VHH binders against Pleckstrin homology domain-containing family G member 5 (PLEKHG5). Designs and how they scored, part 17

Target 1, 101 residues: Pleckstrin homology domain-containing family G member 5 (PLEKHG5), of Homo sapiens (Human) (o94827r584to684)
Amino acid sequence: QLLLEGSLRMKEGKDSKMDVYCFLFTDLLLVTKAVKKAERTRVIRPPLLVDKIVCRELRDPGSFLLIYLNEFHSAVGAYTFQASGQALCRGWVDTIYNAQN
Short names: E, the ipSAE of ESMFold2; O, the ipSAE of OpenDDE; V2, 0.75 times the mean of E and O plus 0.25 times the DockQ between their complexes.

## First folded at step 15 (VHH; framework vhh_brivekimig_d4)

Design A66 (from A59 with D101L; at its last look DockQ between E and O 0.56; V2 from the best seeds 0.00; counts 0 for: pae E 8.2 > 2)
Fold by ESMFold2, look of step 15:
Structure A66 (fold): chain B 101 residues (1-101), chain A 121 residues (1-121)
Amino acid sequence: as target 1 above (101 residues)
Amino acid sequence: EVQLVESGGGVVQPGGSLRLSCAASGFTFSDYWMSWVRQAPGKGPEWVSMISGSGDDTIYADSVKGRFTISRDNSKNTLYLQMNSLRPEDTALYYCAKHELYPLWSGTDYSSQGTLVTVSS
């Protein structure tokens, strides 16, 4: 089931920022980008299994960190996301946490 | 040239404590997220903790929450890991890493030596 969707700004490396649209389902998170002049979105990162995500709010308002683990519990990816406000950020973090429960 | 030098490892009994240090040079230390990673023999690397450049944001693996504390002193270019209530499963080679946020495991910014922590009776 789709639990949450919305626009975020993703930072994936030093100074590597992009606008993304994310879909959070019960079991996975998709990071997509709108295709201009088309009614569709393009998945731009491998689907992230919800059970392998470590997600935490950051001190900077509206930001959260997402660490992706492999099957050996080693970190293989990290993303900083910026939402449009602190309330939306808490919504993402809480929804991900609840999906993992 | 980026250099990361770990110290503070040793042999300790279960329930004991150690504080690891990581001396950093060759880059603007306060600009970068830093992490501790550990590797037991025959296992892949396991991230332990991360800390933001300012030190204000910290995150921990579930296996160490409440027992380990990451910190940094940006005036001394030094990263720390306070390890309390140590268990035999914490036995590993510990190393620090300077991160771009992605990919976390890129290799060349890790210390090749690390500092060995052995927890045994």
Scores: ipSAE 0.015, ipTM 0.384, lowest interface PAE 8.2, mean pLDDT 80
Fold by OpenDDE, look of step 15:
Structure A66 (fold): chain B 101 residues (1-101), chain A 121 residues (1-121)
Amino acid sequence: as target 1 above (101 residues)
Amino acid sequence: EVQLVESGGGVVQPGGSLRLSCAASGFTFSDYWMSWVRQAPGKGPEWVSMISGSGDDTIYADSVKGRFTISRDNSKNTLYLQMNSLRPEDTALYYCAKHELYPLWSGTDYSSQGTLVTVSS
């Protein structure tokens, strides 16, 4: 079941952000990106299982950190996302949290 | 050379508390995200907590939320982990780790020693 979708900016570096479109389902999060000259979006990251995600809002307004854990609960990846506003950011974090419970 | 030295481990009873420290050197401490990880006997490493360079942002594994507090003193180049309400399952060798700046998980420097925490009645 789709719980939430929307545009986010994914931080790739200090001054580098990528526009992405994310789909949050009950069991996984998909990070997608529009393909240039195409009407399609493609998945640009492996699917993130919801139960393996730890996320937290950051002090930077509208931003949240997502840590991805493996089956041993070792951190194997992290993403910083920025929403268009604090409310939307909180919505993403809360929805992820609720999907985990 | 990056150096990380943990201390503060020991034997405690369930419900007890410990405070771990990690002395860092060889890099600009305040610029880097730091983590605590732990490895229990017979298990793989488990991420415990992470803190931003400034200390303004912290995040925790679900297993330790509400019980552990990560902090840092950048003036002392020291990372801390306050562990309260300790449980037997918290028994592990605890390591501090330095993350890369960008992206955060592209590389991580781990301590080679760790500090042992044993929770047992």
Scores: ipSAE 0.871, ipTM 0.925, lowest interface PAE 0.5, mean pLDDT 94
ESMFold2 (binder alone), look of step 15: mean pLDDT 81; pTM 0.811

## First folded at step 17 (VHH; framework vhh_brivekimig_d4)

Design A67 (from A62 with L100M S105V; at its last fold request DockQ between E and O 0.59; V2 from the best seeds 0.00; counts 0 for: pae E 10.3 > 2, framework grips)
Fold by OpenDDE, fold request of step 18:
Structure A67 (fold): chain B 101 residues (1-101), chain A 120 residues (1-120)
Amino acid sequence: as target 1 above (101 residues)
Amino acid sequence: EVQLVESGGGVVQPGGSLRLSCAASGFTFSDYWMSWVRQAPGKGPEWVSMISGSGDDTIYADSVKGRFTISRDNSKNTLYLQMNSLRPEDTALYYCAKDMRYPEVTWDYSSQGTLVTVSS
């Protein structure tokens, strides 16, 4: 079941962000990117299982951090996302948390 | 060369406290996110906590949330882990780690670690 979808900015490096479109389902999060030249959309990260995510809001307004864990609970991925506002950011974090419980 | 040296481990009873330190050198400490990782006997490495370069943002594994506190002193190039309400399942070799790649996490670990044993 789809819980939430929308545009986010995903950090690529220290000072670089890219526009993505994310789909949050009950069991997984998909990070997608529009490929305008090819007039298509593709998944640009492996599906992130909701039960393997640790997430929290950051001091930077509208931003949240997502850590992805493997079967040993080792951190194998780290993502910083920025929403258009603090309310939307909180909505993403809360929805992920609720989906885990 | 990146150097990470942990200290502060020891033997404590359940409910006790310890404070770990990690002395860092060979890089601009404040520019990097840092993590604590632990490895219990017979288990794989488990991520414990992360802290931003400035120290303004912290995040914790569910297993230690509310009991452990990560912090840093950039003027001393030192990372800390305050561990309270310790449990037997916290027994492990503890490592500090420096992030080498984002967003696909690759860590630079110490070769030593510091041993924490929680036992009655």
Scores: ipSAE 0.846, ipTM 0.916, lowest interface PAE 0.5, mean pLDDT 93
Fold by ESMFold2, look of step 17:
Order: structure tokens, then C-alpha cells, then sequence
Structure A67 (fold): chain B 101 residues (1-101), chain A 120 residues (1-120)
């Protein structure tokens, strides 16, 4: 079931932030980009299993960190996301937490 | 050449404490998120904790939250892990790693680490 969707800005390491559109389902988080021609989105990263996400709000307003773990609990990804405001950021962090528990 | 040198491991009883250090050189330390990772015998690496370049943001694996504290001193190019309320399941080789990126990320570490043994 789809729990939350919306626009975010994503950063990996020292790369520049990029605009993404994310879908959070009960079991998966998808990171997509808009496809102008068809008004659909295209998945641009492998689907992230919700049970393998560690998510925390950051001090920078409207930002949260997402650590992705593999089946063996090794970290294989780290992303910083920026929402358009603090309330939306809190919404993402809370919804991910609730989906895990 | 990037170097990461861990120290502070040892043998302690359950409930004990240890403080691990990681001396970094060969890169601008304050520019990077740093991590602690551990590996128990016969298992794969397990991520433990991560800290921002400034030290203002920290994050922990659920298994260590509330017991371990990550910190850094950028003037000394040193990363720390304060480990309290240690349990036998914390027994592992601990090592530090330079920042990571998904999906093509790899652990950016090269040292042996420091061994923590928690036993009666």
C-alpha cells in the first residue's frame, strides 16, 4: 500500500542535490524522476526495502538522512534528502518509522 | 595515501565500557561523514554508526542506539566510538570507514581494525 509520495531533493556524498519524486509503500521506497513526455515517473535507483532503512531527521531544517543496509546489515548507501519544509520532512521520517514498526 | 588506524579495543566483561579511536590522515577529514563498522567472526561487515563532517549529526544502528556514542575531533583528525553497556553480541573487529554512497558505494577502509571481546 502507498503511504506517502512527493518531491524531494536528494544528495549522495559530495554530489550536487538532484530533484526526485519518491513513493513510499508499506514495504518499499522508490526514488524516481519525472518523464516529461508521458507524465509518469521512472525509477532511477534500485527499490529500497523499508525494513533495511535507517532514517533520521538532520539539524539542517527540512533535511533527513537515509542509510540503506543490505541483508547482512552492511551499509551500502547513504542519502541526504531535502523536503520543501520542516513539516513535510517530519512527515517522511515519521511515515518511514511507522512503516517499520 | 588515505590511512585509518583504529585503537582502543580489548577484553571486557558484559556491562563494561571501551572507547575506540580512529586516527585519520591523507584526506581533508572534516569534509567527510565517517562511520564505524564491525565484523564478528564468520559474519559479514555490520554498520554501527555514522557522523557528519561537522560532528553535528549522528545516526546509529538500532542494535547500539542508546549504548554507543560516535564523536569526532576535527582538530586532531580523530574519530571516536564510546561503547557503554557492552554485551557479548558486541564482540567483533571494529574499524572506521570514510563516507559511502548508494548503490555503487563501497567501504572505503584498508586497516585491520581493533578487536573488542565481551566475555565473562
Amino acid sequence: as target 1 above (101 residues)
Amino acid sequence: EVQLVESGGGVVQPGGSLRLSCAASGFTFSDYWMSWVRQAPGKGPEWVSMISGSGDDTIYADSVKGRFTISRDNSKNTLYLQMNSLRPEDTALYYCAKDMRYPEVTWDYSSQGTLVTVSS
Scores: ipSAE 0.026, ipTM 0.488, lowest interface PAE 7.1, mean pLDDT 82
ESMFold2 (binder alone), look of step 17: mean pLDDT 80; pTM 0.808
OpenDDE, look of step 17: ipSAE 0.834; ipTM 0.909
ESMFold2, fold request of step 18: ipSAE 0.006, 0.006, 0.000; ipTM 0.320, 0.298, 0.110
ESMFold2 (binder alone), fold request of step 18: mean pLDDT 80, 80, 80; pTM 0.812, 0.813, 0.814
OpenDDE, fold request of step 18: ipSAE 0.827, 0.829; ipTM 0.908, 0.910

Design A68 (from A62 with K98R L100F E104D S105I; at its last look DockQ between E and O 0.06; V2 from the best seeds 0.00; counts 0 for: pae E 13.1 > 2, placed apart)
Fold by ESMFold2, look of step 17:
Structure A68 (fold): chain B 101 residues (1-101), chain A 120 residues (1-120)
Amino acid sequence: as target 1 above (101 residues)
Amino acid sequence: EVQLVESGGGVVQPGGSLRLSCAASGFTFSDYWMSWVRQAPGKGPEWVSMISGSGDDTIYADSVKGRFTISRDNSKNTLYLQMNSLRPEDTALYYCARDFRYPDITWDYSSQGTLVTVSS
């Protein structure tokens, strides 16, 4: 079931920040990007299992860190996301935490 | 009209195996990511596994990794779930779902489900 959706800016490692649209389901987080010639979004990363996400707010007012773990608890991805404000950022982090519990 | 029809459920003892099938029609099967989802009595739905349209990419919930194998035969428009080493906690209604066409997202259809009971 869809728990939360919305626009974010995403950065992975040294890559430039990009505008993304994310869908958080009970079990999965999808990261998508709008396709200008179509009325659709495109999934741009493999689906992220909610149970493998470690997520926390950053001191920056609208940012959160997402670390993706493998089965051995080693990080296989690290992403920063920027929401338009601190309240939205908290909403993402809390919703992910609640989906894990 | 999109149709998903599943079969292969039943009663099995712990440690046993079952193979679930999901026959698809009414759409270009090979274009879509497909999932298996289960719902135990009194609980919310739990995603089990997902497979790409080509069958080359698979992902599993931690609770089933190493015991369940998702596969598809695009020439038969059929999705499968091989369930080995079954446990009582695997007891649930299992259904298949059409997820989306990578890279675009559309959420659309699930089957009615087939019951799997794991009991001594």
Scores: ipSAE 0.007, ipTM 0.164, lowest interface PAE 13.1, mean pLDDT 80
Fold by OpenDDE, look of step 17:
Structure A68 (fold): chain B 101 residues (1-101), chain A 120 residues (1-120)
Amino acid sequence: as target 1 above (101 residues)
Amino acid sequence: EVQLVESGGGVVQPGGSLRLSCAASGFTFSDYWMSWVRQAPGKGPEWVSMISGSGDDTIYADSVKGRFTISRDNSKNTLYLQMNSLRPEDTALYYCARDFRYPDITWDYSSQGTLVTVSS
């Protein structure tokens, strides 16, 4: 079931920023990006299982941190996502949290 | 050369407290998010906590939330982990880590870490 979708700016590492479109389902988060030439959207990251996500709102308004864990609870991914506003950011974090419970 | 040296490990009883330190050198400490990672005997490494460069943002694994506190002193190039209400399952080698490299996160571990043993 689709719970939430929308545009986010994804940051990986120190300097990387990318505009993405994310789909949050009950069990997974998809990170997608528009393909300019084909006017299509493609998945640009492996699906992130919701139960392996740890996320938190950051002090930077509109941003949240997402850590992805493997089966040993080791961090194998870390992302900063920025929404267009604090309310939307909170919506993403809350929805992810609710989906985990 | 990037160096991370953990200290503060020891033997404690369940319910006890311990404070770990990580001395960092060879890079601009305040520019990096830092993490604590632990590895219990026979298990894979487990991420414990992360803190932003400024120290303004912290995040914890569910297993340690409410019990552990990550902090840093950038003037001393030192990362800390205050561990309270320790449990036997917290027994592990504890490492500090600097770097996340996408797509694969690789940790800059020290070779030794610091051992925390929680036992009655």
Scores: ipSAE 0.826, ipTM 0.908, lowest interface PAE 0.5, mean pLDDT 92
ESMFold2 (binder alone), look of step 17: mean pLDDT 82; pTM 0.833

Design A69 (from A62 with Y102W S105L; at its last look DockQ between E and O 0.64; V2 from the best seeds 0.00; counts 0 for: pae E 8.5 > 2)
Fold by OpenDDE, look of step 17:
Structure A69 (fold): chain B 101 residues (1-101), chain A 120 residues (1-120)
Amino acid sequence: as target 1 above (101 residues)
Amino acid sequence: EVQLVESGGGVVQPGGSLRLSCAASGFTFSDYWMSWVRQAPGKGPEWVSMISGSGDDTIYADSVKGRFTISRDNSKNTLYLQMNSLRPEDTALYYCAKDLRWPELTWDYSSQGTLVTVSS
């Protein structure tokens, strides 16, 4: 079931920013990007299972950190996402949290 | 050369407290997110907590949330982990870790770590 979708800016490191479109389902988060030539979106990251996500709002308004864990609960991925505003950012974090419960 | 040296481990009773330290060298400490990772006997490594370079942002694994506090002193190039309300399941070797690569995090466990044993 789709819970939330929308545009975010994804940071994979200190200086990289990428515009993405994310789909949050009950069990997974998909990170997609628009493909210019095909007028389509493609998945650009492996699906992130919701039950393996730890996320938190950052001090930077509108941004949240997402840590992805493996089967041993070791952190194997980290993403920073920025929404267009604080309310929307909170919405993403809350929705992810609710989906985990 | 990046060096991380953990200290502060020991034996404590359930409900007790312990404070770990990690001395960092060989890189600009304040520029990096730092993490604590632990490995219990017979288990894989478990991520515990992470803190931003400035210290303004922290994040915790659910297993330690509300009990552990990560902090740092950039003037001393030192990372800390205050552990309260310790439980037997917190028994592990604790490692200070600098991320090797984002977003695909890999950890260097070349350090000896510091042993925390929680037992009655």
Scores: ipSAE 0.859, ipTM 0.918, lowest interface PAE 0.5, mean pLDDT 93
Fold by ESMFold2, look of step 17:
Structure A69 (fold): chain B 101 residues (1-101), chain A 120 residues (1-120)
Amino acid sequence: as target 1 above (101 residues)
Amino acid sequence: EVQLVESGGGVVQPGGSLRLSCAASGFTFSDYWMSWVRQAPGKGPEWVSMISGSGDDTIYADSVKGRFTISRDNSKNTLYLQMNSLRPEDTALYYCAKDLRWPELTWDYSSQGTLVTVSS
């Protein structure tokens, strides 16, 4: 079941932030990007299992950290996301938390 | 050359405390998130904690939340992990790591680690 969707800006490491469109389902999070010539959206990262996500709001307004763990509790990905506002950011963090519980 | 050197490990009783240090060189320390990772005997690596370059944002694995505190001193290029209320399950080799960008599906350990043993 689709729980939340929307535009975010995503950053990995010290790279520039990029515009993405995310879909949060009960069991996974998809990170997509519009393909303008094809008028479609494409998944640009491997699907992230909700049970393996550690997610926290950051002090920077409207941003949150997402750490992805493997089955051995080892971090295999780290992402920062920027929402268009503080309320939307909290909505993402809370929805992910609720999906894990 | 990026260099990370851990210290502060040792043998301690359950319920005790230890403070780990990670001395960093070869990069602008304050620009990067830093992490602690541990590996227990016979198990795979486990992420423990992360801290932002400024030190303003911290995040912890559920297994250590409330007991461990990550911190940094950017004037000394040093990362710390204060470990309180230690349990036998915290016994592991502890590593520090630089930056948010990770190897794809594997963890790359850039340090030698420091051994923490919690016994008796």
Scores: ipSAE 0.008, ipTM 0.421, lowest interface PAE 8.5, mean pLDDT 81
ESMFold2 (binder alone), look of step 17: mean pLDDT 81; pTM 0.821

Design A70 (from A62 with T58D L100I Y102F E104G S105Y T106S; at its last look DockQ between E and O 0.64; V2 from the best seeds 0.00; counts 0 for: pae E 7.5 > 2)
Fold by ESMFold2, look of step 17:
Structure A70 (fold): chain B 101 residues (1-101), chain A 120 residues (1-120)
Amino acid sequence: as target 1 above (101 residues)
Amino acid sequence: EVQLVESGGGVVQPGGSLRLSCAASGFTFSDYWMSWVRQAPGKGPEWVSMISGSGDDDIYADSVKGRFTISRDNSKNTLYLQMNSLRPEDTALYYCAKDIRFPGYSWDYSSQGTLVTVSS
């Protein structure tokens, strides 16, 4: 079941930002990017299992951290996401937490 | 030229404490999230902890939460890991890293790590 979807800005390290469109399902998070004016979206990261996500709201307004772990508890990725406001950011963090519990 | 030099490892009995240090150079230290990663003999790397550039946000793997504390001193370009209540399972080579991503990961580091051995 789809729990939440929307536009975010994804940042990997200091030097890169990109616009993404994310879909959160009960068991998966998909990170996609619009293909030619958002007619269609393309999955740009492997599907992230909700139970392997470590997620927390950051002090910077509208930002949250997502760390993805493998079966051995090694980090596969670390991403910061920016929503258009604190309420939307909190919504993402809370919905991910709810899906994990 | 990014340089990361770990120190503070050693041999300690279960329940003991150690404080690891990571001296950083070759980049603007305060601009980056920093992390600790460990690799036990015969195992792949395991993420331990991560801290924001300002030091205001920290996060831990479940296996170390409540026992380890990450911190940084941006005036000294130094990252720390305070390790308390050590267990034999914490035995590993510990590295600091400028960000972590797997698979196909890259992070900016130049280090040999510092060995922590917990043995009774």
Scores: ipSAE 0.025, ipTM 0.435, lowest interface PAE 7.5, mean pLDDT 80
Fold by OpenDDE, look of step 17:
Structure A70 (fold): chain B 101 residues (1-101), chain A 120 residues (1-120)
Amino acid sequence: as target 1 above (101 residues)
Amino acid sequence: EVQLVESGGGVVQPGGSLRLSCAASGFTFSDYWMSWVRQAPGKGPEWVSMISGSGDDDIYADSVKGRFTISRDNSKNTLYLQMNSLRPEDTALYYCAKDIRFPGYSWDYSSQGTLVTVSS
């Protein structure tokens, strides 16, 4: 079931920023990007299983941190996502949390 | 060359406390998020906690939330992990890590770590 979707700015590491469109389902988060030529959206990251996500809001307004864990609970990915506003950011974090419970 | 050297490990009883340190060099410490990772005997590495470069933001694994506190002193290029209410399952080699990337599991950490043993 689709729980939430919307545009986010994704940052990986120190110097990368990318505009993405994310779909949050009950069991997974999809990170997608618009393909200009085909006016299509493609998945640009492997699906992130919701139960493997640890996230929190950041002090930077509208941003949240997402840590992705493997089967050993090792962090295999770290992302900063920025929404257009604090309310939307909180919505993403809350929805992810609720989906985990 | 990036260097990370952990210290502060030891043997403690359940319910005890311990403070780990990680001395960092070879990079601008304050520019990077830092993590603690641990590896218990016979298990894979487990992410424990992460802190922003400024120290303003931190995040924890559920297994340590409420018990562990990550902090840093950028003037000393040092990362800390305050561990309270320790449990036997916290027994592990503890490593500090400079960076985590995805896709592709990649991060800088010490090969030595510091051993924490929690036992009665």
Scores: ipSAE 0.834, ipTM 0.909, lowest interface PAE 0.5, mean pLDDT 92
ESMFold2 (binder alone), look of step 17: mean pLDDT 80; pTM 0.815

Design A71 (from A62 with S35H I59L; at its last look DockQ between E and O 0.52; V2 from the best seeds 0.00; counts 0 for: pae E 10.7 > 2)
Fold by ESMFold2, look of step 17:
Structure A71 (fold): chain B 101 residues (1-101), chain A 120 residues (1-120)
Amino acid sequence: as target 1 above (101 residues)
Amino acid sequence: EVQLVESGGGVVQPGGSLRLSCAASGFTFSDYWMHWVRQAPGKGPEWVSMISGSGDDTLYADSVKGRFTISRDNSKNTLYLQMNSLRPEDTALYYCAKDLRYPESTWDYSSQGTLVTVSS
């Protein structure tokens, strides 16, 4: 059910990058933010359905792009994520691809 | 109020080229990722390409990669799609869409689009 989880930096539009903690399940991706160092996170974006995601590794090392589409294949949002390194970034991209296929 | 006006469509033979334009107003154009989306007759919409606000990062659907080039001119608030090596399956209504931020609307802002027909 839970395929991957971890810390990322997220950029949406012109906003500064934000520290987030993401959970990738078989059917959805949750974007959360730690409230404090306790075992609590707050979901900060609507759950993203995996089969509505377009994901692509970016040329900038450790970064990937996530486009969210609605039922009509129109873009609803664009998110740039940055992992601590290229290996983690590729892990996210590959895991999302595999969950879709 | 976001307005997007597409132009540059037409009828072209297979292997031909077209350049589409999208004139944008009602928002700070350079702040947003922009998209091209197409809809073939009798089919649902298909995402084609996107470009970052600066123009430095681009993404393409596999079906168009290597043949289409997305670009933008932020001084003219205009988005472009250069379409080369056109195929009959590229026949569609093409429209541009503004990137959405949470919690913005889930609807695209394309008005009518511009029709591309690839046939003899």
Scores: ipSAE 0.006, ipTM 0.239, lowest interface PAE 10.7, mean pLDDT 78
Fold by OpenDDE, look of step 17:
Structure A71 (fold): chain B 101 residues (1-101), chain A 120 residues (1-120)
Amino acid sequence: as target 1 above (101 residues)
Amino acid sequence: EVQLVESGGGVVQPGGSLRLSCAASGFTFSDYWMHWVRQAPGKGPEWVSMISGSGDDTLYADSVKGRFTISRDNSKNTLYLQMNSLRPEDTALYYCAKDLRYPESTWDYSSQGTLVTVSS
């Protein structure tokens, strides 16, 4: 079931930013990117299982941190997402949290 | 060359406290999120906590939330982990690590870590 979708800016590390479009389902988060030539979106990351996500709002308004854990509960990825506003950011974090419970 | 050297481990009783340190070199320390990871005997590595480059943002695993505090001193290129209310299940080798990017499957444990043993 689709819970939430929308545009975000994804930051991996210090200097990497990318415009993405994310789909949050009950069990997974898909990170996609628009393909200019085909007027399509493609998945640019492996599916992120919701139960393996740890996230929280950051002090930077409109941004939240996402850590992805492997089957051993080891962090294998960390990135930030920036929404167009604080309310939307909170919506993403809350929706992810609710999906985990 | 990136170097991370952990210290501060030891033996403590349940309910005790311990403070770990990680000395970093070979990179601009303040530019990176830093992590603590631990590995208990016979178990896989478990992510513990992370802190932003500026130190303004922190995040904790549920297993340590409310008990552990991550901090850093960028002037000393040092990462810290204050561990309070320690439990036997906190027994592990503790490692510090630079921020990793997905899809790394495992942490790079180039260092030996520091051993924390919690036992009565």
Scores: ipSAE 0.120, ipTM 0.533, lowest interface PAE 2.9, mean pLDDT 88
ESMFold2 (binder alone), look of step 17: mean pLDDT 81; pTM 0.820

Design A72 (from A62 with S35N M50L I59L S105V; at its last look DockQ between E and O 0.67; V2 from the best seeds 0.00; counts 0 for: pae E 9.1 > 2)
Fold by ESMFold2, look of step 17:
Structure A72 (fold): chain B 101 residues (1-101), chain A 120 residues (1-120)
Amino acid sequence: as target 1 above (101 residues)
Amino acid sequence: EVQLVESGGGVVQPGGSLRLSCAASGFTFSDYWMNWVRQAPGKGPEWVSLISGSGDDTLYADSVKGRFTISRDNSKNTLYLQMNSLRPEDTALYYCAKDLRYPEVTWDYSSQGTLVTVSS
């Protein structure tokens, strides 16, 4: 079941921030990007299983950190997301936390 | 060449403290988030903690929250892990890591780790 969707800016490692559109379902998070001219979105990262996400709000307003863990609790991905405001950011963090519990 | 050298491990009694260091070279240290990872005997790697490039943001695994503190000194290119209230289950080889993406093919790093043994 779809719990939340919306536009975010994503930074992965040292890469420049990029515009993404995310879909949070009960069990997974999809990171997509608009495909110009075709007016569609494309999944640009492997689906992230919700029960393997560690998510925390950052001190920067509107930003949160997402760490992705494997089956052995090793971190295999790190993403910084920025929402358009602190309320939306908190909404993402809370919704992910609630989906895990 | 990216190089990470851990130190500060040793043998300590339960309830004791240790401070680990990781000396970094070969990259602009302050640009990168840094991590501590550990591997106990018979287990796979376990992520322990991370810290942002500026040092302002930190995150901890639940197993170490409240006992371990990650920090960095960007003027010395050094990452730290203060470990307090140590327990036997903290016994592991500890590594620092520059980046956790693609861990199976992370050839940009060199590390031997530092051994922490908690026993009495």
Scores: ipSAE 0.006, ipTM 0.338, lowest interface PAE 9.1, mean pLDDT 79
Fold by OpenDDE, look of step 17:
Structure A72 (fold): chain B 101 residues (1-101), chain A 120 residues (1-120)
Amino acid sequence: as target 1 above (101 residues)
Amino acid sequence: EVQLVESGGGVVQPGGSLRLSCAASGFTFSDYWMNWVRQAPGKGPEWVSLISGSGDDTLYADSVKGRFTISRDNSKNTLYLQMNSLRPEDTALYYCAKDLRYPEVTWDYSSQGTLVTVSS
């Protein structure tokens, strides 16, 4: 079941920024990007299982941090996502949290 | 050359406290988020905590939330982990880590980490 979708700016590491379109389902988060040639979106990251996500709102308004854990609870990914506003950011974090419960 | 040197490990009883340190060099410390990771005997590495470059944002694994506190002193290029209410299951080698990259996590075992043993 699709819970939430929308545009986010994804940051991986210090210097990486990318505009993405994310789909949050009950069990997974998909990170996609628009492909200019085909006017299609493609998945650019493996699906992030919701139960393996740790996230929180950051002090930077509109941004939230997402840590992705493997089966050993080791962090295999760290992302900062920026929404267009704080309310929307909170919506993402809350929805993820709710999906985990 | 990036160097991370952990210290502060030791043997403590359950319920005890310990403070770990990580001395960083070879990079602009304040520009990077820092992490604590631990590896228990016979287990894979487990992410413990993360702190932003400024120190304003922190995040914890559920297993340590409420008991551990991550902090940093950028003037000293040092990362800290205050560990309270320690449990036997916290026994592990503890490492500090600068980079988390999806999907690959490069674990630098060049550092020996610091051993924390919690036992009665």
Scores: ipSAE 0.773, ipTM 0.885, lowest interface PAE 0.6, mean pLDDT 92
ESMFold2 (binder alone), look of step 17: mean pLDDT 81; pTM 0.827

